Miniprotein binders against q53ft3. Designs and how they scored, part 33

Target 1, 195 residues: q53ft3
Amino acid sequence: MFGCLVAGRLVQTAAQQVAEDKFVFDLPDYESINHVVVFMLGTIPFPEGMGGSVYFSYPDSNGMPVWQLLGFVTNGKPSAIFKISGLKSGEGSQHPFGAMNIVRTPSVAQIGISVELLDSMAQQTPVGNAAVSSVDSFTQFTQKMLDNFYNFASSFAVSQAQMTPSPSEMFIPANVVLKWYENFQRRLAQNPLFW

## First folded at step 21 (miniprotein)

Design Z4
Fold by OpenDDE base, fold request of step 24:
Structure Z4 (fold): chain B 195 residues (1-195), chain A 83 residues (1-83)
Amino acid sequence: as target 1 above (195 residues)
Amino acid sequence: SPIQEEFEKMMERAEWHFEWAERYYDWGDKEYALLYFEFAARVFRKAAELAKKNNDPESYKEAIEYAEEAQKYAEEIQKELEK
């Protein structure tokens, strides 16, 4: 039902369902994460009059989870970007995940999504410092993701003389990747929402 | 009065939603602006009902006026999103 994306990391589409209406994603090495994208997979919409409250939790100095409401996703707003880098020292808030004993390692944070009535969601107040300009944040997110991919791909680059024959594998010339990257960067700069 | 305190909390929350709706709109996030204006309208209406229960017609009127304003903005944004 939900996906979670961190720049430079694999997309997560298999949330742990901890209750009928509650889903959790683990975020390893969360201290290196600035932004998180939460999105609906598009397979199952929210029931009429319902949406999702999106929470972030990190372990405090005692290893106890500190939960904060980031914001919301709905059928009308099926994806959202949140800044979590500034939350790592924030105060905890009320959350619907308190009854769930989730074992965490000190380096792992969580994104929790609670399916709730819109009327109930309206009675909640997200943390203000998690909000970002979607256009600006999406541009930055995409840029980081692209840079990460390019760096990863480039790490495998070898000269023709250094190539080991592998007839069972297909290879893409590095110049093709670079050209794609440059073109994508140009398009992104022109219109961050071109897709 | 517990009802008065709850009314004030609702008004404050609705105002928060309203302000954030405006901010999101300025950022170009119309979908979130829409959502938060809708939330503001809902909560202002709840506040109005509390004022009614508390026999406070002035507070009722104020809350309704804000609810209508929030709803108007939501409707305008909805129209923009449909273009």
Scores: ipSAE 0.687, ipTM 0.896, lowest interface PAE 0.7, mean pLDDT 88
Fold by ESMFold2, fold request of step 24:
Structure Z4 (fold): chain B 195 residues (1-195), chain A 83 residues (1-83)
Amino acid sequence: as target 1 above (195 residues)
Amino acid sequence: SPIQEEFEKMMERAEWHFEWAERYYDWGDKEYALLYFEFAARVFRKAAELAKKNNDPESYKEAIEYAEEAQKYAEEIQKELEK
């Protein structure tokens, strides 16, 4: 139903279902994590009138879990990025995950998703310092995709002396790819939503 | 007064949602702006119901005016998302 993504790590798509309506992802080495993306896989929507409350849990100095409400995901907002770098010293709040997480490995945190009625979710107040501007997240994601494509295409560049003639094939000079990359970056900096 | 304290807590929760809806809207996150305006409206209406039960017409009027404002913003954003 849910996925969890941290930059530079493999996406997690197999949440631990700890109750009918509660799902958990483990985040090892959480101290190195600044942001987390929580999203719906798109295979199973929330039932009408329901959504998901998203929590972050980390072990305190005694190894006891501290849970904080990050925010929400719903059918109308199926993906969200949360900043967790500022939450690693915070205090706990009310949460539905109970005693199941009373002691854990000091370097492992958790993301919890509780499926709840929208009316119940509205009574909850997320921590404000987990909020992230969607424009900044979009720009970061777009820049990473741009860099990935450019690096991939450039890895196949060869000089003319290294080419084997193949008159039936079409070729693109490497500088065309570079010009596109540079132009795209410039336009993205001016208006992140230009495309 | 326990009832007055409960009303004030409801108003604070709704105001929190309303303010974050405005911030998300300014950031361009219309989906979250819609979600938080809808949540604000829900909580303001619950606060208005409490004020009505407590025979407090000034608090009722305040809460319902905020609820209607939040609902208006939500409706406007819904139309923007449908474009």
Scores: ipSAE 0.649, ipTM 0.871, lowest interface PAE 1.2, mean pLDDT 82
Fold by ESMFold2, look of step 21:
Structure Z4 (fold): chain B 195 residues (1-195), chain A 83 residues (1-83)
Amino acid sequence: as target 1 above (195 residues)
Amino acid sequence: SPIQEEFEKMMERAEWHFEWAERYYDWGDKEYALLYFEFAARVFRKAAELAKKNNDPESYKEAIEYAEEAQKYAEEIQKELEK
C-alpha cells in the first residue's frame, strides 16, 4: 500500500503492518537522514473518507520513542517529502503508535502511517518544520532519485550477444531507460513540480 | 469556560491549516493546498457546531464565515486541478 524512500537507500515497499490500520518502516542510522519520501504504491487506494497520518519516531537521550506528526498522504496527495533533520531534538506529540511493543535500538527511527478518517486527521496539526519549502531542495532530491535508478538499472545492461535466454523474464532495451531519463530530466529542469 | 476554551483551540487549529494551505498554494503544491483548505473548513464547521450548542451566535457566525471562505478556496483549487 505504501512506500518509503530515503536518498541513497533502496526504496522500502514492504511496510511492517503492526495493526489493521497502522504501518511502519524502520529507518536505521537515522541521524544521517535529512529527508524522507512517503508515497502510496498505487495498488490500493484509501477507502472513501479516509487518509494517512504520517509520523516520525526517534529515540530520545533515554532511549524512549519521541513521535511527531509530519503530515498527511491521501488519495488526492499520494506522495510527500518530509524534512526530518530538524526534528531529532523536537518535542513529542500525541500519536496512535505508543501501544505497540517494538524493540528499539538507539540508532533506529521509524516512519509510522496511521489510516484514519479525514475528520480525525483534520483535528491534528503537523510540525511545521517538516514541510519542504524549497524548489531547489525538491529538485535535488528528485534528481538523486533519478540518478540512483538510472545508475542501478544501467549496471545490469548487457548487449544482445551477451544475453542468456530466459523465457520466463520480460526485458526492455536499455535505450528506453536512457530516453526516459533524458526526458524526465528535461521536464524537471523546466518545471520541478510537473509531476 | 471549558467549552469556550475548546472552541478557541478548534479555531486556532483551523487557522493553522488555512495558513499552511496558503503557503502550499504559493509554493505551487496545489494538492496540499486543497487538502489543507478542506481540513480548515472541516474544523471551522466543527467549531461552529460547538458554538451553536453553546448558544453563542456571535462565535457561530465567525466560524461559519471562515469555513465558507476555506471551502471557496478549496473549490477554486479543485477546478484548477481538473483542467
Scores: ipSAE 0.704, ipTM 0.895, lowest interface PAE 1.0, mean pLDDT 80
Fold by ESMFold2, fold request of step 22:
Structure Z4 (fold): chain B 195 residues (1-195), chain A 83 residues (1-83)
Amino acid sequence: as target 1 above (195 residues)
Amino acid sequence: SPIQEEFEKMMERAEWHFEWAERYYDWGDKEYALLYFEFAARVFRKAAELAKKNNDPESYKEAIEYAEEAQKYAEEIQKELEK
């Protein structure tokens, strides 16, 4: 139903369902994470009149979870980017994940999604410092991912004179990677929402 | 008055949503702008219901006027999102 994406990490598409209406994603090494994207996979919409409240949880000094409301996803807003770097010392929010939580290791946080009535969601206010522009943040995340991929692939480039024969391996010319990178950057610059 | 305190908290929550809807609109995030204007309208209408139960027509009028303003912006943004 939901996906969770952090720049430089594989997308998570298999949330842990901890209740009929509650889903969680683990975020290991959360202290290095500045932004998180939460999105609907598009296969199962919310029922009419419902949406998702999105929470961030990290363990406090005693290992107890501190939950903060980041914002919302709905059928009309199926993807959102949240800043979490400023929340790791922030105030807790009222939340519906209480009794199902367990003490976590100090390096693991969670993203929780609670499927709720829109009327209930409207009665809560997210932490304001989690808000970001979705267009600017999408472009920033995408550019960082493009740079990472290009730099990684380029670090393995060799000339034909430097190659050793390896008949069990398949090779891709380095210019294919550059062409893909330039094409993707061009399309992103022309329309950041071309996805 | 506990009811007046509850009314004021509802108005504050609705205003928080309304102001963030305006910020999201300025950022170009029309989907979130729409969501937050709709949330503001919902909470303003709940505040109006409370004011009506408390026989407070001035608070009722205030909350309904803000709800209608939020709804107007939501409807305008919905039209912008439809092609």
Scores: ipSAE 0.708, ipTM 0.896, lowest interface PAE 1.0, mean pLDDT 81
Fold by ESMFold2, fold request of step 24:
Structure Z4 (fold): chain B 195 residues (1-195), chain A 83 residues (1-83)
Amino acid sequence: as target 1 above (195 residues)
Amino acid sequence: SPIQEEFEKMMERAEWHFEWAERYYDWGDKEYALLYFEFAARVFRKAAELAKKNNDPESYKEAIEYAEEAQKYAEEIQKELEK
């Protein structure tokens, strides 16, 4: 349902489901992470009237999780970038991940997504310093996201000699991904708001 | 009073959403601007319900006016996104 992306790392698409309505991604070596992207994979939308509250959790000096609300994703806002670099000494906030109060490894943080009613989400206030504002930051993060996507897609490439016929499946030539990547980079350099 | 304090907290939460909606709009993030204006409207209406239950027509009017303003911005942005 969800993906989590950190610049310079492979995309995570296999969230740990810790409850019917709660999903978690681990972020090893979180101290080196400045931004994260949380996005919907596009295969399963939220039910009508629902969305996702996105949380960041890091271990305190005693290894206890400190949770902070980063913001939201919805069918109308299916992808969002959050700044986490300034949150690693922040205070905890109210959160729905009480079952996740175990002592954890000092270098591993978590991104939590809780599927909730929009009315319930509206009663929550995200931390303001997680908001991403600058066009320069957006352009930089977008470029790193493009690089990561290209590397991810390329890792599945096979030559025609390696292919086994499967007429019930659809395939795309690897060159399509490269062409898209190059074209997107060119247009982004001309106008980062072109889309 | 506890009821007045609860009303004021609701108005503060709604205003927080409204201000962030404006910031996201200025940044060009129309999807988040829409989301936060809609959230602001929801919380302002909840505050208006509390004021009505407390027989406070002036607070009710204030909260409804802000809710309608937030909803108007959301509707304008939704039209922009549909293009």
Scores: ipSAE 0.701, ipTM 0.890, lowest interface PAE 1.0, mean pLDDT 81
Fold by ESMFold2, fold request of step 24:
Structure Z4 (fold): chain B 195 residues (1-195), chain A 83 residues (1-83)
Amino acid sequence: as target 1 above (195 residues)
Amino acid sequence: SPIQEEFEKMMERAEWHFEWAERYYDWGDKEYALLYFEFAARVFRKAAELAKKNNDPESYKEAIEYAEEAQKYAEEIQKELEK
């Protein structure tokens, strides 16, 4: 199984399985998305000799999906960051999602993952510079993810004087989250691969 | 000829993978560098198979030499990842 992550949004871990070997994530409001992370959850590896071709689709001026090959994930490369901001007006690629060539809801794009033989994947070329250097992009994405988590959690912070009794709930002091956030950021700045 | 044109397209595709593998390696993405060198080798070998079926030993030799070069890079990177 696969995950899909966009900066500022919660991770998606429940792909829509549209065929035995084809999985899809919806990306609403895709025009605001610049990068997407696609990764294997680690619970189910690809069978030997197989991997995943990763596609991005957006509706064209007529509402029809334009599918573009972003790149690949495999057991040896289980996570990748793809830049999609430059693809929202590009040409389509050959793709295996023909059953999904229907008029699409405006402002919703999709990430498609097709499980294929490595020999078949090698015969395809991605639409140019979609995949980015994973070290630099991983660091930027991780920083944005940490920022978004901290800002979201802190927006619900209350002082002890403002609390109402909730004995069935567990609480975490906001300072603990801040300390973890600050420590993690320092380590990322020092060594983006410390994890 | 259609067969020679197909061979040339395969060689171009393999070279595309090879060049991106080199870029990913320079950028420090050894996993993608390995993936793309292996893909380049696979496509060069497919091109060699086409040249063999077309009884073209010069094209066969060219494609095999590039496949072996790509494979050597992949093997070196694999060893780096296993350290």
Scores: ipSAE 0.591, ipTM 0.864, lowest interface PAE 1.6, mean pLDDT 81

Design Z4
Fold by ESMFold2, fold request of step 22:
Structure Z4 (fold): chain B 195 residues (1-195), chain A 83 residues (1-83)
Amino acid sequence: as target 1 above (195 residues)
Amino acid sequence: SPIQEEFEKMMERAEWHFEWAERYYDWGDKEYALLYFEFAARVFRKAAELAKKNNDPESYKEAIEYAEEAQKYAEEIQKELEK
C-alpha cells in the first residue's frame, strides 16, 4: 500500500503491518537521515473518507520510542516529503502506536502510517518543523518523480476479482516498476527539467 | 468552561490548518493546500456545532464564517487541480 524512500537508499515497499490499520518502516542509522519520503504505491487507495497520518519515531537516551506526527497522506496527496533532521530530540506527541512502545536499538528509527478517518486526522496537528517547501528543486523533483510513478502504477492496478483467490486486493504486474523506470529515465534524459 | 475550552482548542487547531494551507499554497503545493483547507473547514464546522450547542451565537457565527472561507479556498484550489 505504502512506500518509504530515503535519499541514497533503496526504496522500501514492504511495510510491517503491525495492526489492521497501522504500517511501519524501519529506518536504520537514522541519525544520518535528513528527509524521508512517504508515498502510496498506487495499488490500494484509501477507502473513501479515510487517509493516513504519518509519524516519525526515534529512540530516546533510554531506548524508548518518541513519536511525532509529521503530517498526512491521502488519495488527493499521495506522496509527501518530510524533514526529520530537526526531530531527533523533539517532544513526543499523541500517537496510535502504543504497541510499539518497546526498547529499540539506538540507531533505528521508524516511520509509522496510521489509516484513519479524515475527520480524525483533521483533529491532529503535525510538528511544523517537518514541513518542506515545494519550491526547493530537490523537493519539487522528488514530488514529480513520485507523482509520475503513482499515476503510472495506478493505471495498471487490477483487482483480485480479476485474479483468484483474493478478490478484494489490488495488484501491480511485475513489469510496471521497470516500465516506469524506463519511461522516467528516457524523459529525464531528453529533458532534465521535464518535471 | 470545559465546553469553552474544547471550543477554543478546536478553533486553534482549525487555524493551524488554515495557516499551513496558506503557506503550502504560497509554496505551490496545491495538493497540500487543498488538504489543509479541507481539514480547517472540517474543524471549524465542528467548533460551530459546539458553539451552537452552548448557545453562543457570536462564536457560532465566527466559526461558520471561517469554515465557509476555508471551504471556498478549497473549492477554488480543487478547480485549479482538475485543469
Scores: ipSAE 0.716, ipTM 0.897, lowest interface PAE 0.9, mean pLDDT 81
Fold by OpenDDE base, fold request of step 24:
Structure Z4 (fold): chain B 195 residues (1-195), chain A 83 residues (1-83)
Amino acid sequence: as target 1 above (195 residues)
Amino acid sequence: SPIQEEFEKMMERAEWHFEWAERYYDWGDKEYALLYFEFAARVFRKAAELAKKNNDPESYKEAIEYAEEAQKYAEEIQKELEK
């Protein structure tokens, strides 16, 4: 039902369903994460009058989880970007996840999504420092994704002289990747939400 | 009183939603602005009901006026999104 995306990392589409109405994603090495995108997969919408409350959980110095409400997703707002880099020292808030039997390492945080009535969601107040300009954040996020892809692809680049014949494999010229990258950057600069 | 305290809490929450709705609108996030104005309106209405229960007509009137304002902005944004 939900996905979680961190720039430069693989998309997570397999949330741990800890209850009928509760989903959790693990975020390894969370200290290096600035922003997280939470989104609906588009397979199952929220029931009428319902949405999702999005929470962040990190381990404190004692290894105990500290939960903070980031914001919301709904059928009308199926994706949201949150800044989590400034939350690692925040105060804990009430959350619906209770005591979860999730094995945690000190470097792993969690994103929790609770499916709730919109009326109940309205009774909650997210942490203010998690909110970001979607346009600005999306641009930065996209740039990081592009850079990550380019760097990854480029790491496999070899000259023709260095190529070992492999008839079963297809090769893409590095210039094609570069041209795609430049074109994408141009479109992004014109309209960060062009897709 | 417990009712007055809850009223004040709801007013503060609704105001928070309202302010962030404006901010999201300014950032160009109309969908989130819409959501938060709707939340503000909803919570202001709840506050109004508490004021009514507490026999406080002034607080009731104030909460209703804010609810109507939030609802108006929500409706305007909804129209913008439908264009």
Scores: ipSAE 0.680, ipTM 0.894, lowest interface PAE 0.7, mean pLDDT 88
Fold by OpenDDE base, fold request of step 22:
Structure Z4 (fold): chain B 195 residues (1-195), chain A 83 residues (1-83)
Amino acid sequence: as target 1 above (195 residues)
Amino acid sequence: SPIQEEFEKMMERAEWHFEWAERYYDWGDKEYALLYFEFAARVFRKAAELAKKNNDPESYKEAIEYAEEAQKYAEEIQKELEK
């Protein structure tokens, strides 16, 4: 139902479902993360009148989770970007995830999504410093993501002479990937919300 | 009174939503602006109902006026998103 994306990392589409209405993503090495994108996969919409409250948790000095409400996702706003780099010193807030005795390694944070009534969501106030301009944040995020993808794909590049025959596989010329990358960067620079 | 305290909390929350709705709109995030204006309107209406129960017509009027303003902005944004 949900995905989580950190720039320069693989997309997470398999949340741990901790309850019927609660989903959790692990974020290893969270201290290096500036922004997180939470999005709906598009497979299952929220029921009418419902949405998702998005929470961030990090371990304090004692290893206890500190939870903060980042914001919301809904059918009308199926994706959102949050800044988490400034939250490491924040005070904990009320959250619906209970005492998850997840023995967390000190380096792992979590994103929690709680499916709730919009009316209930309206009674909550996210932390203000997690909010970002979609245009500015998306540009930065997308650039890092694109660079990561390009570097990853390029690492597998081989010349035709170096290719091992694999008739069951489809191949894409590296130049196609590069062209796509350049075009995408150009479009992103022109309009960060072109999609 | 407990009801007055709850009213004030709701007004503060609704105001928070309203302010962030404006900010998101300025940032070009119309979907979030819409959501937060809708939240503001909803919570202002709840505050109004509390004021009514507390026999405070002045607070009721204030909350309703803010709710209507938030709703108006939400409707305008909704129209923009439908184009």
Scores: ipSAE 0.683, ipTM 0.895, lowest interface PAE 0.7, mean pLDDT 88
Fold by OpenDDE base, fold request of step 22:
Structure Z4 (fold): chain B 195 residues (1-195), chain A 83 residues (1-83)
Amino acid sequence: as target 1 above (195 residues)
Amino acid sequence: SPIQEEFEKMMERAEWHFEWAERYYDWGDKEYALLYFEFAARVFRKAAELAKKNNDPESYKEAIEYAEEAQKYAEEIQKELEK
């Protein structure tokens, strides 16, 4: 029903179902994680009037889980991005996951999804510092990616005089890469979701 | 009184939802904005019910007005999403 994505890691689509209405993903090496994406797989929608409360838990110094409400997913908002890097020192909140016999590996955090009534969800208040502007984040990421690529490609630039003949290889002018970069930036600025 | 305290808590929560709805809307996340306006409306209505039980017509009126405002924004966003 749910998936979980951490950048640079494999997508998780097999949550541990700890109850009929509760799902948990393990996040190994959680201290290196900045953002998490939680999404519906699209196979099973929420029943009418229901959604999912998304929680984050990390072990404290005593190995006890500290839970925080990140936000929500619904049929109308089937995916969400949360910043968890700033939560690792936060205060715990009430959560529906009880005392789970989680193998307390100090390096493993969890994402918990609780299927709940929208009316009940409305009675909860997520931690504010978990919220992310998806558009801004995507734009910033894309810009960094573009800059990284351009810098990388440019580092291999050589003049015609410096070229070594290689009949088996194709070459493109550096100006083509630059033009592509400029055009892509322009398109991104106009519509971050142009692709 | 306990009922007044609960009323104030609900009003605060609803306002929190409302403010975040506006923020998400400004960020371009219309789906989340919609959700949070709907949440705000729900909680304001619950606050109104408490005010009614407490025989506080002024608080009731205030909560209902905020609920209606939140609902209006939710409906407007819903229309935008349907385009």
Scores: ipSAE 0.690, ipTM 0.896, lowest interface PAE 0.7, mean pLDDT 88
Fold by OpenDDE base, fold request of step 24:
Structure Z4 (fold): chain B 195 residues (1-195), chain A 83 residues (1-83)
Amino acid sequence: as target 1 above (195 residues)
Amino acid sequence: SPIQEEFEKMMERAEWHFEWAERYYDWGDKEYALLYFEFAARVFRKAAELAKKNNDPESYKEAIEYAEEAQKYAEEIQKELEK
């Protein structure tokens, strides 16, 4: 029903279902994570009048979980980006997950999704410092991705003089990759949501 | 009074939703803006009901006016999303 994405990590699509209406993702090495994307898989929509409250939990100095409401996902807003960096300094809030018998290591945090009535969700107030501009975040992410790809590809660049014949392989001129990169950046600058 | 305190809490919550709706709209996140304006409208209406129970017509009027404003914004955004 839900997926969780951290940049540079494998997409998580198998949440632990801790109740009929509650799902949890583990986030190892959470202190290195800046942003988390929570999204619906599209297989099962929320029932009418319902959505999901998205929570973050981290272990405090005593190993006890501190929960904070990040925000919401709904059929109309099936994905959201949250900033979880800096939340460690925040105060805990009420949460619907109770005392879960989850084996936790000090480096593992959790994303919890609670399926709730929209009326109930409206009675909740997310932490303000978890909110991000999706457009800005997407632009930054895309730029990093493009730069990473270009740098990676460029590291394998060879001149024709350095090439050995390999009939089973196709070669792409580096200038084609550069042209693609430049065009993509131009389009991104004009409209970050062009695609 | 307990009713007045609850009313004030509802108003604060609705105002929070309203402000964040505006922020999300400014950020270009229309779907989230829509959601939060809808939340604001819903909670303002609840506040209005409390004011009514408390025989406070001024507070009732204020809450209803804010609810209508939030609803108007939600409807406008919804129309934008449907284009």
Scores: ipSAE 0.683, ipTM 0.894, lowest interface PAE 0.7, mean pLDDT 88
Fold by OpenDDE base, fold request of step 22:
Structure Z4 (fold): chain B 195 residues (1-195), chain A 83 residues (1-83)
Amino acid sequence: as target 1 above (195 residues)
Amino acid sequence: SPIQEEFEKMMERAEWHFEWAERYYDWGDKEYALLYFEFAARVFRKAAELAKKNNDPESYKEAIEYAEEAQKYAEEIQKELEK
């Protein structure tokens, strides 16, 4: 039902279902994570009048979980980006996950999603410093991704004289990649949501 | 009174939702703006109900007016999203 994305890591699409209405993702080495994307997989929508409360949990100095409400996902807002890097010193909030006897290593945090009535969700107040501009975050992410891809691809660039003949392989000219990159950047600058 | 305290808490929460709705709207996140305006409206209405139970017509009126304002913004955003 849900996915979780951390930049530079594999997408998580298999949440641990800890209850009928509760899902948990483990985030190893959470201290290196700045942002988390939580999204619906699109396979199962929320029932009418329901959504998901998204929580972050990290172990305190005593190994006890500190839970904080990040925000919400709904059928109308099926994905959200949260900043978690600034939450390490936050106070715990009420959460529906109880005393989960999840063997937690000190380096592992969790994202918890609780399926709740919208009416109940409205009675909750997320931590303000977890909120981010989706447009800004997406633009930054996209730019970093583009740069990473370009750098990666360029690292394999060779001249024709340096190529080993491989008739079974397809080759893309570096100038095509550059042109694509430049065009994409231009479009992104004009409209971050051009697609 | 406990009812008045709960009313004030609801008003504060609804105001929080309202302010964040505006912020999300300014950020271009219309879906979240819509959600939070809807939440604001819902919670303001709950506050109004509490005021009514507490026989406080002034607080009731205030809460209803804010609820209507939040609802209006939600409806406007909804229309924008449907275009």
Scores: ipSAE 0.679, ipTM 0.893, lowest interface PAE 0.7, mean pLDDT 88

